# Ledger of designs, part 13: miniprotein binders against Protein Hikeshi (HIKESHI)

Target 1, 195 residues: Protein Hikeshi (HIKESHI), of Homo sapiens (Human) (q53ft3)
Amino acid sequence: MFGCLVAGRLVQTAAQQVAEDKFVFDLPDYESINHVVVFMLGTIPFPEGMGGSVYFSYPDSNGMPVWQLLGFVTNGKPSAIFKISGLKSGEGSQHPFGAMNIVRTPSVAQIGISVELLDSMAQQTPVGNAAVSSVDSFTQFTQKMLDNFYNFASSFAVSQAQMTPSPSEMFIPANVVLKWYENFQRRLAQNPLFW
Below, E stands for the ipSAE of ESMFold2; O stands for the ipSAE of OpenDDE; V2 stands for 0.75 times the mean of E and O plus 0.25 times the DockQ between their complexes.

## First folded at step 6 (miniprotein)

Design y1
Fold by ESMFold2-Fast, scan of step 6:
Structure y1 (fold): chain B 195 residues (1-195), chain A 93 residues (1-93)
Amino acid sequence: as target 1 above (195 residues)
Amino acid sequence: SKIEVTIRIEEDGKKYEFTFEIESPLEIEFILREIKRFLEEHGAKELTVRVEAESPRLARWFALLIVKIFRKLGFKEIEVTYEGDKIEITGEL
């Protein structure tokens, strides 16, 4: 049914079934984990109208599990990557793992999968920090992206003077590319989310 | 843009193919680096990245970016396929 993978560790494909509709993977030494991948094995699909809600749990200072909703997997989207490094000090989400609240496993986090109706899942909101994105990373990545685009476009514009133009090709002046790059960089400096 | 990654591994004599989505292109190099490490530890040799971009020109830009990342990570036999605003890039270790 389900698999769980963490960089540098053996892939887990044998979830512990803790209820008819609930499955759990243990994540020992969870403080070293930044990202977790959850996926369906592809051999057994969800029943029609159903999917899986994916939760992350870690023990709080009292050893009690704190459950947070990370997202969903469905027959149409059978795998997802979650960033958990920012979640280890947050508040819990509403969760269906009530029976697990009396079980304490020090130094071990868990990934939980609850098989639920798609209509029920549509009314749930995952924790924001689980999304794979960051404003700081966005600025750095976008700068690299702009550099790659500028180098690509400039290289092409320079070389086109040495070639016979193809009838199907479009050509842009190098100065237009430079102008776009400078304008975009200026706007990015003002607000990284302007697009 | 929509970014999907497919990895192929073999565990306990069984072959698995996993396809998953990267929600943000901001983390693509970091995620691919972690995936490469995972693949090396599990004997997998092939990684495929698919992107559905907003335009064919943007798709070509994504192809160049991802090829650069693949080369930086040591992938060989890099193959790029275009289909309008969609691209597929496969590399071997």
Scores: ipSAE 0.000, ipTM 0.349, lowest interface PAE 11.3, mean pLDDT 67

Design y2
Fold by ESMFold2-Fast, scan of step 6:
Structure y2 (fold): chain B 195 residues (1-195), chain A 93 residues (1-93)
Amino acid sequence: as target 1 above (195 residues)
Amino acid sequence: SKIEVTIRIEEDGKKYEFTFEIESPEEILYILKEIKKFLEEHGAKELTVRVEAESPLAARWFALLIKLIFRKLGFKEIEVTYEGDKIEITGEL
């Protein structure tokens, strides 16, 4: 029913069925994995009112499995990308300076899929979907672009308001959007480091 | 806004098409970079991103952002299709 995809690896389409409603994929060398894609094959839909809860498991410092809920797949949204980086114990025995006296051996993690009621799934909080706390360069770029557009549009709106019968009125014509786009593109061409 | 990425690969004579929804726009560059690596390893050439924005203005803004990301990742043939508040952007490696 399911497939599992990791960048640079062969697509897995043969999940191991471990119970009537539970399926598992093995993820060898999981410490090199940041994202996992889970998807439904197009052949067998979920029963009405049901979906799949997607879990991630890795061995902790004592070798015990730690299962974490990543998210969900449903008939309406049959594919999902999950971020698993940051879910691994950074303080465990797998740290280079941990208490282990043996050469580091690659560990095998697992993706688990549990077929559950949609109502039950709606009441669960996935750990893999925790809010991103850091502001990256892409977020800063998008904020800079929005600020650039807002400043341009505001300047134009003020000019228009000065000429209207009602100074409290504000509007942004379609041609202003086009002018902003052209100006922003021109600036990027002149200085690639602008953004 | 709704952002969807569609990839197409062929492996062992089988063709697969996957469509994903991006929950966090700040992760789109990283996700597309990983997808690009996967496409290159499997000989796939084309990536399509679809955006359903909150307005036609927002759609033009997203089109600009995604075109810049495609160029940064080395995609050569970038085609954009507009439909009101919806955008479809396709790039080739």
Scores: ipSAE 0.000, ipTM 0.283, lowest interface PAE 13.1, mean pLDDT 64

Design y3
Fold by ESMFold2-Fast, scan of step 6:
Structure y3 (fold): chain B 195 residues (1-195), chain A 93 residues (1-93)
Amino acid sequence: as target 1 above (195 residues)
Amino acid sequence: SKIEVTIRIEEDGKKYEFTFEIESPAEIEWILREIKKFLEEHGAKELTVRVEAESPMIAKWFAIFIVKIFRKLGFKEIEVTYEGDKIEITGEL
């Protein structure tokens, strides 16, 4: 049902099923991995009302697994990119894999996927910098991208009075772009996580 | 708006294709930059981005924005297909 991709390595599409609702991918030599892509294969959707919680696990100094919640995949968001560099020194989060006896090999990390109710997933918080976006970093990135988009787009805008019936030209009213930008800015300021 | 990225990778004679969605337009450049690394590491040279916008006007603005990102990331042979409020952008590395 799931795939896992790491740059420079063969894509994995055959997760090890360790329980009816739990799947695991092995990540050997995880110290060299910066990002992992987790995605759903297009053939089998989640049952209605369900999604997948994505976890990352590595062996601590005592060989014990440390699980951290990275994020989620759902039928509406069937893939996600996660940054795992810097997580090996982090603390474990609440996870459903604690009772499982998963064999640990030194220098091998794991991606775990737990099929859960969407309502249950909504109550969980991923580790701060695991997803390709974080609240702080992507708020700043979003502001910069919005400014860049608005400046670029508005450079091509002209008043309707100056428009011509040319088939090769496109014209966008600056006030429409400005209104969109202002609405987005307002919503972002009220809740950086609304998107 | 719905933004989808399709990646095609060929390794050891096996072809893999997967499509995933970008949650926010603001994330496009960051995500495409990371995806470019995966494409380069796997010898894949083609990237397709599909957008279903809220209007034809917004679709054209997305096309301009995404083409800029493609060029910034070094993609060539950039093709844009318009179909009302839907666009498809394909580039090669």
Scores: ipSAE 0.000, ipTM 0.194, lowest interface PAE 15.6, mean pLDDT 65

Design y4
Fold by ESMFold2-Fast, scan of step 6:
Structure y4 (fold): chain B 195 residues (1-195), chain A 93 residues (1-93)
Amino acid sequence: as target 1 above (195 residues)
Amino acid sequence: SKIEVTIRIEEDGKKYEFTFEIESPEEIELILYEIKRFLEEHGAKELTVRVEAESPFLARWFAMLIKIIFRRLGFKEIEVTYEGDKIEITGEL
């Protein structure tokens, strides 16, 4: 019923059924994984009113599994991509001396899918940074793009702010940027390959 | 904004098609790079990205960035379809 996809690895389509309503995929060498795609194969839909809760499990420092809710898949949204690199316990906190006392731990993580009622799933809160989604992620992206442009433009403005008279002194009006955007948008509408 | 990716692969005679949403646009280049690697390693040839933004301006902005990323990643036969604030970009490897 389900598939699991990791870049650079064979797609897994044979989940291990551990209970009537629970399925698991093994992720060996999980430390090298940044994103995981979980999807329905499309051959067997969920029963009416049901969907799948997607969980991620990694071994903690004692080798015990730590499960986190990543998100959901449903008949209406049969695929989801999750970022798991930020969810690994101890990531960025490893110290050489701390590692000297390493207990035997498995290097295999797991993706778990639990078939649940849609109403029950609606009341659960996934880890905020697990899905390739976050509140205001688009706002953050737009702000970073605007900041990049502003920083580029301001680097020229600083030099032009110097009061050194010069015959080669040049200033770019602010409305030229707006004109560029409007012209660019218009040209894209006419021929998307013009650039 | 809503960015959807559709992947079509064929492995061992079986065909798989799956669509998912990219909800962290700031990581889109990294995600598309990983997808490209996966496509190459599994013999898949086609990737489709759909953009639906909060405004036509932002939709065009995303389409521009995604098209540039497609070119940098080596996608060929890049096609773009514009429909108001919705844009669909398809590339082939």
Scores: ipSAE 0.000, ipTM 0.316, lowest interface PAE 11.3, mean pLDDT 65

Design y5
Fold by ESMFold2-Fast, scan of step 6:
Structure y5 (fold): chain B 195 residues (1-195), chain A 93 residues (1-93)
Amino acid sequence: as target 1 above (195 residues)
Amino acid sequence: SKIEVTIRIEEDGKKYEFTFEIESPYEIELILFEIKKFLEEHGAKELTVRVEAESPRLARWFALLIVKIFRKLGFKEKEVTREGDKIEITGEL
C-alpha cells in the first residue's frame, strides 16, 4: 500500500506488515539521510474515514527505540516529504570515561505507518520541524536559482576590447543583469510570492 | 505551487500507477533521481510531472526547470503541455 523514497537509494514499495494496521520500512545507514518521502502506491485507498500516521524511529544513545510522529498521509494527501536530519541521534555527551565500553548501535532506523481514524489523527501533533515547509523551501530554492543565473550570466562579461565582430549576436550590458538581480532580491525579501 | 509526479510501470502484463506530491520545489531533482533508479528495474517506464503554479510566468519557469532535469537524468521528453498557470511534462527512459 505504501512506498518510501530516500535520496541516493532505491525506492522501497514492500513494507513489512507488523500488525493489521501497522507497516514498517527499514532505513539502514540512517545517519546519512536528510529527507524521506512517504507515499501511497495509488492502487488501494484507505478505508472511508481512515488515514495513515507516519512515525520515525531511531536508536537513542542507550540503544532504545525512540518513536516520533512526523505527519500524516491520507487519500486527499497521499504523499509527504519529511526532514529527519534534526531528529537523528547525536553523539553521546563527551565527558571523561565517555568512550569506555562503547557498544555498537545498529545504524538502522524505521519509518512506521499506523492506519488510524481521521478523527484520532486530528488530535495528534507532529514534531515541529519534521514536515518540510513549502513556502520556506521555495524561498530557499528561488534564492539559489537567482544566484545560479547571476553567476552564469556574469561569467560571460567581456570588455569591448575582447568582443568579436558578430552582428548576428545580441549582448546585454552586465549592469542590467545586476540591477535585475538586486531588484528581484529586494522583492523576494518583502514577499516571496510577488511573481 | 502544486507539484505532482505520476509514474507508470508494467510488470508481468500488469500495469501500475503511482502518484505523489512534491511539497518543495528544491527537492524535485533529488526525488526524480530516485524515481529513475526505481524505473530502471522495470520494462515500461513513464514519468509525468504536473505543476499548478501561482502564475503563467512561474509555470513557464517550472517547464524549463523540469525539462532541464529530465535531460540531465536521461529522460526523453514525450509530451510537454503548458496552459496558463499549469504545465504537464511526460518523459520516458
Scores: ipSAE 0.000, ipTM 0.271, lowest interface PAE 12.6, mean pLDDT 67

Design y6
Fold by ESMFold2-Fast, scan of step 6:
Structure y6 (fold): chain B 195 residues (1-195), chain A 93 residues (1-93)
Amino acid sequence: as target 1 above (195 residues)
Amino acid sequence: SKIEVTIRIEEDGKKYEFTFEIESPEEIEFILWEIKKFLEEHGAKELTVRVEAESPLVAKFFALLIRYIFRKLGFKEIEVTYEGDKIEITGEL
């Protein structure tokens, strides 16, 4: 039902079923893993009203598993990517006295998937550190594009408003929108940094 | 809008294809950046993004956005196919 993908490793498509509603993937040498993708194979959907809660487990200093909720997969969102590098024991916390208490733990972690009711999943909060932390230029690009459109179109809207008085309405001709798109696309192709 | 990302990887002569659906357009750059890292670690060279938008104008918006992200991430040989409110963009590393 599920697959697990780690950069530089073979794809795992055979989860170990440990209960009727619980599936596990082993992640050997987990200290070298930064991101994990969990996905549905697409052959068997979840029953209506159900989804999968995705957990990550690593051994603590005593060798006991510590389970953390990463997020969810559902029929509507059948794959998800998680950052696990910040969830590992001992990362960035070393100091002279702390090093004396650090013990080696087994290098195998696990991804767990629990099939749960969507209502139950909605009331759970994933750990904050599992969110992907790449640069968000989508918001920047969208804002720049909208600003460019607004500035381009506003010149036509102002002229229209001055020639045809309207108490509370401003109209932008449809052809202005199309002309803006073509102009923006051409300028972006010539110089991606033009804004 | 419905956004899907398809990656193709090849390991030891076996080919694998994965398709991800992106629920939030705001997440698209994060997901594409992570996928690029996967492609760099594997022998895969190609990534395809498909968008089914609410209108042809919205589809063109996503075409511009995704093409911008592809360029920013270093993809070359960028191809765009339009079908009304649907687009498909493919890039090569």
Scores: ipSAE 0.012, ipTM 0.277, lowest interface PAE 8.9, mean pLDDT 66

Design y7 (from tq3 with K4E K30F E33R K46E E57R D58L L60R E61W W64L R68K I79E)
Fold by ESMFold2-Fast, scan of step 6:
Structure y7 (fold): chain B 195 residues (1-195), chain A 93 residues (1-93)
Amino acid sequence: as target 1 above (195 residues)
Amino acid sequence: SKIEVTVRIEEDGKKYEFTFEVESPEELEFVLRELKKYIEEHGAKEVTIRIEAESPRLARWFALLLVKVFRKLGYKEIEVTFEGDKVEVTGEL
């Protein structure tokens, strides 16, 4: 029900079904790939209330897949383009014998599609691409805002021992920022629209 | 556009100030609402929003929008300052 396209290569339309709700496309020689397009074929829609979470996997130094969430496809947005050039492993070889033995190990990555409830998808955060899902999720927006505010404000924190007796600048106590962050996070968990 | 929020707080005879950037207008309203609660609990002198727009006309439009947002959130005293494509709006609770 899905297709996968890489510029300069044949379109793949026959995903390997590895579970009732999971589909995989192989990406051989993924080191040469910058972008991947994932799309629905348009003939079979997702069941009501469901969509597809799109993952990228590459082999680590032990040959085990390392999965990263790229984004989502739904009946309302049946195609997406992802940049994967910044997410690749094995550039320069991380195999234990790579420095001594130049025998090339095939680099095959995978695109995985997991059919999930839309409610479950709304609670997930994509890595390393344009976060289209963050615009549609108040909870994701709020968490990003909390992290940004706390990290930025705490970057100005200094111990009292490092403050001058008559400061030329105004400073905010780090503990006050932390207290606000913890209170807001707790309340958000109970009701995302608590304000 | 560049959106900056500056908050000035006075507690226990000490004055504190911090500035941070907001990535979008959507985040701005959220930040102002949260800061209002924080300020009401701890006290504050003022909240200042600075925007650098792409034109003087757009800066004037942002000023009107910010005044409406400040009023919606209950800020009582609102002052606006223009400098070409830059605008500052200050509100006090």
Scores: ipSAE 0.000, ipTM 0.086, lowest interface PAE 21.0, mean pLDDT 62

## First folded at step 7 (miniprotein)

Design h1 (from b2 with L15I E18K K19L; at its last look DockQ between E and O 0.02; V2 from the best seeds 0.00; counts 0 for: pae E 10.3 > 1.5, placed apart)
Fold by OpenDDE base, look of step 7:
Structure h1 (fold): chain B 195 residues (1-195), chain A 119 residues (1-119)
Amino acid sequence: as target 1 above (195 residues)
Amino acid sequence: DPERLAELLERWAKILYKLGRLERAAEFLKYALELDPSNWEAYYELGEVYRRLGDLEKAKEAFEKAIELNPDSARAWYGLARVLEEMGRTEEALEAYKKAYELDPENEEIKKELERLEK
């Protein structure tokens, strides 16, 4: 049902189901992790009126789990990026994960997903700054990057009449760059995570 | 996907680097590394960018970080060696070249540099 992605690591698609409505991913060496992506696999959607609350758990100095609400995933927003690097010193929040007798290796954190009613999720407040840029901010960044590239490329644009023969150089028509840009934007609009 | 974004940023940085837009290349690599700080290859590329910019200290730091993340990278050691040599730190450069050669003994460029410094 869920996948978890950490940069530079293999995608995790096998969550441990700890309850009918609760799933957990282990994150070894969590201290080196800055961002985590949680996404739906697309095999099983949430039931109508339900979504997933995403929690992060790390061991405190006493080895006790500290849980924090990161954010949410839904059928309408099937993926989310979370920054966890700044949370490692945060205060714990209320969480639906009981005292899980998980043999805790001190270097292992957990991502927990709790399937909950959308109405209940709306009443919960994620920890500040955990939600990296919404799909929107990621989209905005990508858009800015694309715009920057387009502006950069266009700054070198010359008309055919202005071209100086240079047999050793290859030229790319500006229209090709524009078409690429437009296609990328279209794909981004359809699915911000298409890549 | 932050990883995919990081990859995209790296690709853009490489393009910018080839186009001689070194400052922008560095910017994109730094952002990619914020998304994925374990990416030794991005640090390596950042080292190359800083080297070409003439910021040898930052280049050294970037290569050292790449080596820290991947000590078995002949490329990273070779990068460090070149920067150290440009800094006039010849003995340290020689050690880095030797390490690079140890990791990739079939690399003729590394071998030539090592032979040059040992004369």
Scores: ipSAE 0.009, ipTM 0.195, lowest interface PAE 8.3, mean pLDDT 81
Fold by ESMFold2, look of step 7:
Structure h1 (fold): chain B 195 residues (1-195), chain A 119 residues (1-119)
Amino acid sequence: as target 1 above (195 residues)
Amino acid sequence: DPERLAELLERWAKILYKLGRLERAAEFLKYALELDPSNWEAYYELGEVYRRLGDLEKAKEAFEKAIELNPDSARAWYGLARVLEEMGRTEEALEAYKKAYELDPENEEIKKELERLEK
């Protein structure tokens, strides 16, 4: 239902569903991350009157996890960029993940998405400076998506062992490049703010 | 970072250029130039795109802009020289080839073209 993107990394589309209405992404090596993009995959919208509250949890919570509200995604705003590099460590509010037993690796941060009523979301205040302006967010998101394309395309590269007579060169089928580009261009034309 | 985005768009345009999608390459170079108008390398690449498209006037303008931004670029002068020659403006092409050679005297391709025209 959801995706999570960090610059220079492959997009995550397989959230760990920890409850009917709660989803989690692992963020390994979180200290190298300044921003994350959380977005709807577009095939399953939120039910009417509902949206997603987006939380972040530091791995230093050796006991009970402490979650910080970053912001929201909704059917009307299906993607958002959140800054995590400036968050205050260990600070948290009442959150829907507190009673959950979520399996996680000790050095890995997590992004949690809780499907909630829009009226309930309106009563909550995200931690300060988690959201990025739409102009700066678009520029950073586009740069990160282009890096994601590079990583995606490299997964289709073939070695010399698979091809001759160009033994020292790595090759990527031309259609992979065009397919990704056409999809990206179409998405941008449909919704320049698709976070 | 707009400069980082412009760099990535230029890289994408180079891929499209190699694939023969010349109109799309031009579109991405123009967008990169909106983000970073002082990028002489993007103007140079745009000149190469227009030359292959056969739009020699636009190619000349792009190479001239690249030279305006970086007068010491041998390859921008060489690009201008080739466009001028394709236009039939041989004396102007010769002068541009000479400038390119002055800036990169070890380039055998430039030297070969200059020697050809001086015969």
Scores: ipSAE 0.006, ipTM 0.126, lowest interface PAE 10.3, mean pLDDT 68
ESMFold2 (binder alone), look of step 7: mean pLDDT 87; pTM 0.850

Design h2 (from b2 with L15M L16Y K19R; at its last look DockQ between E and O 0.02; V2 from the best seeds 0.00; counts 0 for: pae E 15.2 > 1.5, placed apart)
Fold by OpenDDE base, look of step 7:
Structure h2 (fold): chain B 195 residues (1-195), chain A 119 residues (1-119)
Amino acid sequence: as target 1 above (195 residues)
Amino acid sequence: DPERLAELLERWAKMYYERGRLERAAEFLKYALELDPSNWEAYYELGEVYRRLGDLEKAKEAFEKAIELNPDSARAWYGLARVLEEMGRTEEALEAYKKAYELDPENEEIKKELERLEK
């Protein structure tokens, strides 16, 4: 459902699900990270009326996690870029992730995504310096990603008439989605700007 | 991987269900079942969703499919029994309750329903 990208690193697409509606990515060596991209994989949308609140967690000087709300992703805005370098000295905010029994090394931060009602998200205020305004390049990425997926998947589409004596509806095998995902991940890992 | 995706869809269905959005819950369960058509539990949940929606025919079909895939599921038989009873198909409901009780004789709820219908 979600991907996480740090420049110069492999794309992460296997979030740890820590709750029914909560997903976490580990970010090793977070001190060297300036920006993080969080994006929808394009396989599964948010449920209607829901989106994702994106949080950043880093250990403080005492090794305790400090959580901050970075921003949001939605079906209408399926990707976002966040600047996290300036947050490493910020104050913690309220977050829905509670006490996670994650063995933390001092150098590992986390990106948390909480699936929430859009109405509830509207009441939350992200940290002011996290949202990157120059989303144009990433908007292009998101569009190209979706186009790539759609074109790939559509090339394998078969009509129901081709599968069974029932007409009119088109079907795409689930394996096609998986193959796209694997190929896209590989390409993205090799060159984040391959589009 | 398809199974994992199906599991995710089932979780979304559950979230909708918990929020009272039954139609959307059904939609996500159906999609999950497209990915994993052998998931008897998802059919059971779909049956429950349809029952709550008042679509008894679809509920019946869903429970029957669950039973077909897992005939030893007491809860699936119990689900079918309840739907049949709501449809006024009392004799068939009774047989389904009997089967459910046979599979889970320690279930007091099933026992009570069976006793009620046998009077």
Scores: ipSAE 0.000, ipTM 0.190, lowest interface PAE 13.2, mean pLDDT 80
Fold by ESMFold2, look of step 7:
Structure h2 (fold): chain B 195 residues (1-195), chain A 119 residues (1-119)
Amino acid sequence: as target 1 above (195 residues)
Amino acid sequence: DPERLAELLERWAKMYYERGRLERAAEFLKYALELDPSNWEAYYELGEVYRRLGDLEKAKEAFEKAIELNPDSARAWYGLARVLEEMGRTEEALEAYKKAYELDPENEEIKKELERLEK
């Protein structure tokens, strides 16, 4: 039903189902994680009138879980990027996982997803810091990726008079890449949810 | 390769279109058209995106450009016909439906819509 992605790691698609309406992903080495992406796989949508409340849990110094509400995913917004880099010593929030038999270890944090009524979700307030607009985090990530792509592609640019086709090589006109880069930056600034 | 990049952008547009992210789909198609302005299929796809968005004027313009680039596309004429009907321009829609039918006479969907409108 759900997937969890951390930059530089393999995507997780096999959530632990700890109840009929509760799902959990483990995040080992959580101290090195700044952002997580939670998304619906597209195989099973939420029932009408329902959605998913997304929580982040980390162990305190004693290994006890501290849960924080990050935000929501719904059929209408099936993916979201959450910033967790500022939450690893933050305040806990009200959460539905208190009665769950969830495996907890000191070195592993968790992402929990609770399927709830949309009306119930509308009354919940994320703790904060995680509600940073996905625009800011996505814009920063996208800018770094675009800069990396542009620098890489530009190192292979050739003039039209210098082009020599090869089966093992592809050539990219530099002005096309630059124009694309400039257009993408402009559109991202105009509509940061463009991605 | 600009052609490969344009193909990628069209694939992203299709993914967003299927997920209901229509504004995103339109933007990717417009980027693809900057790379290849002669791509009548991308104009056709853009017309369908704008029609679902409810921007009937932009949808009409996109379908008309698709027809300019490929006048023998039954689906582009059909798309234009649907937009004209949604705009309330019934006589113009009928002409476009007839053209689409002339180009693809075995298409039962076009035939059904033409028969519905003539009643």
Scores: ipSAE 0.000, ipTM 0.093, lowest interface PAE 15.2, mean pLDDT 69
ESMFold2 (binder alone), look of step 7: mean pLDDT 87; pTM 0.851

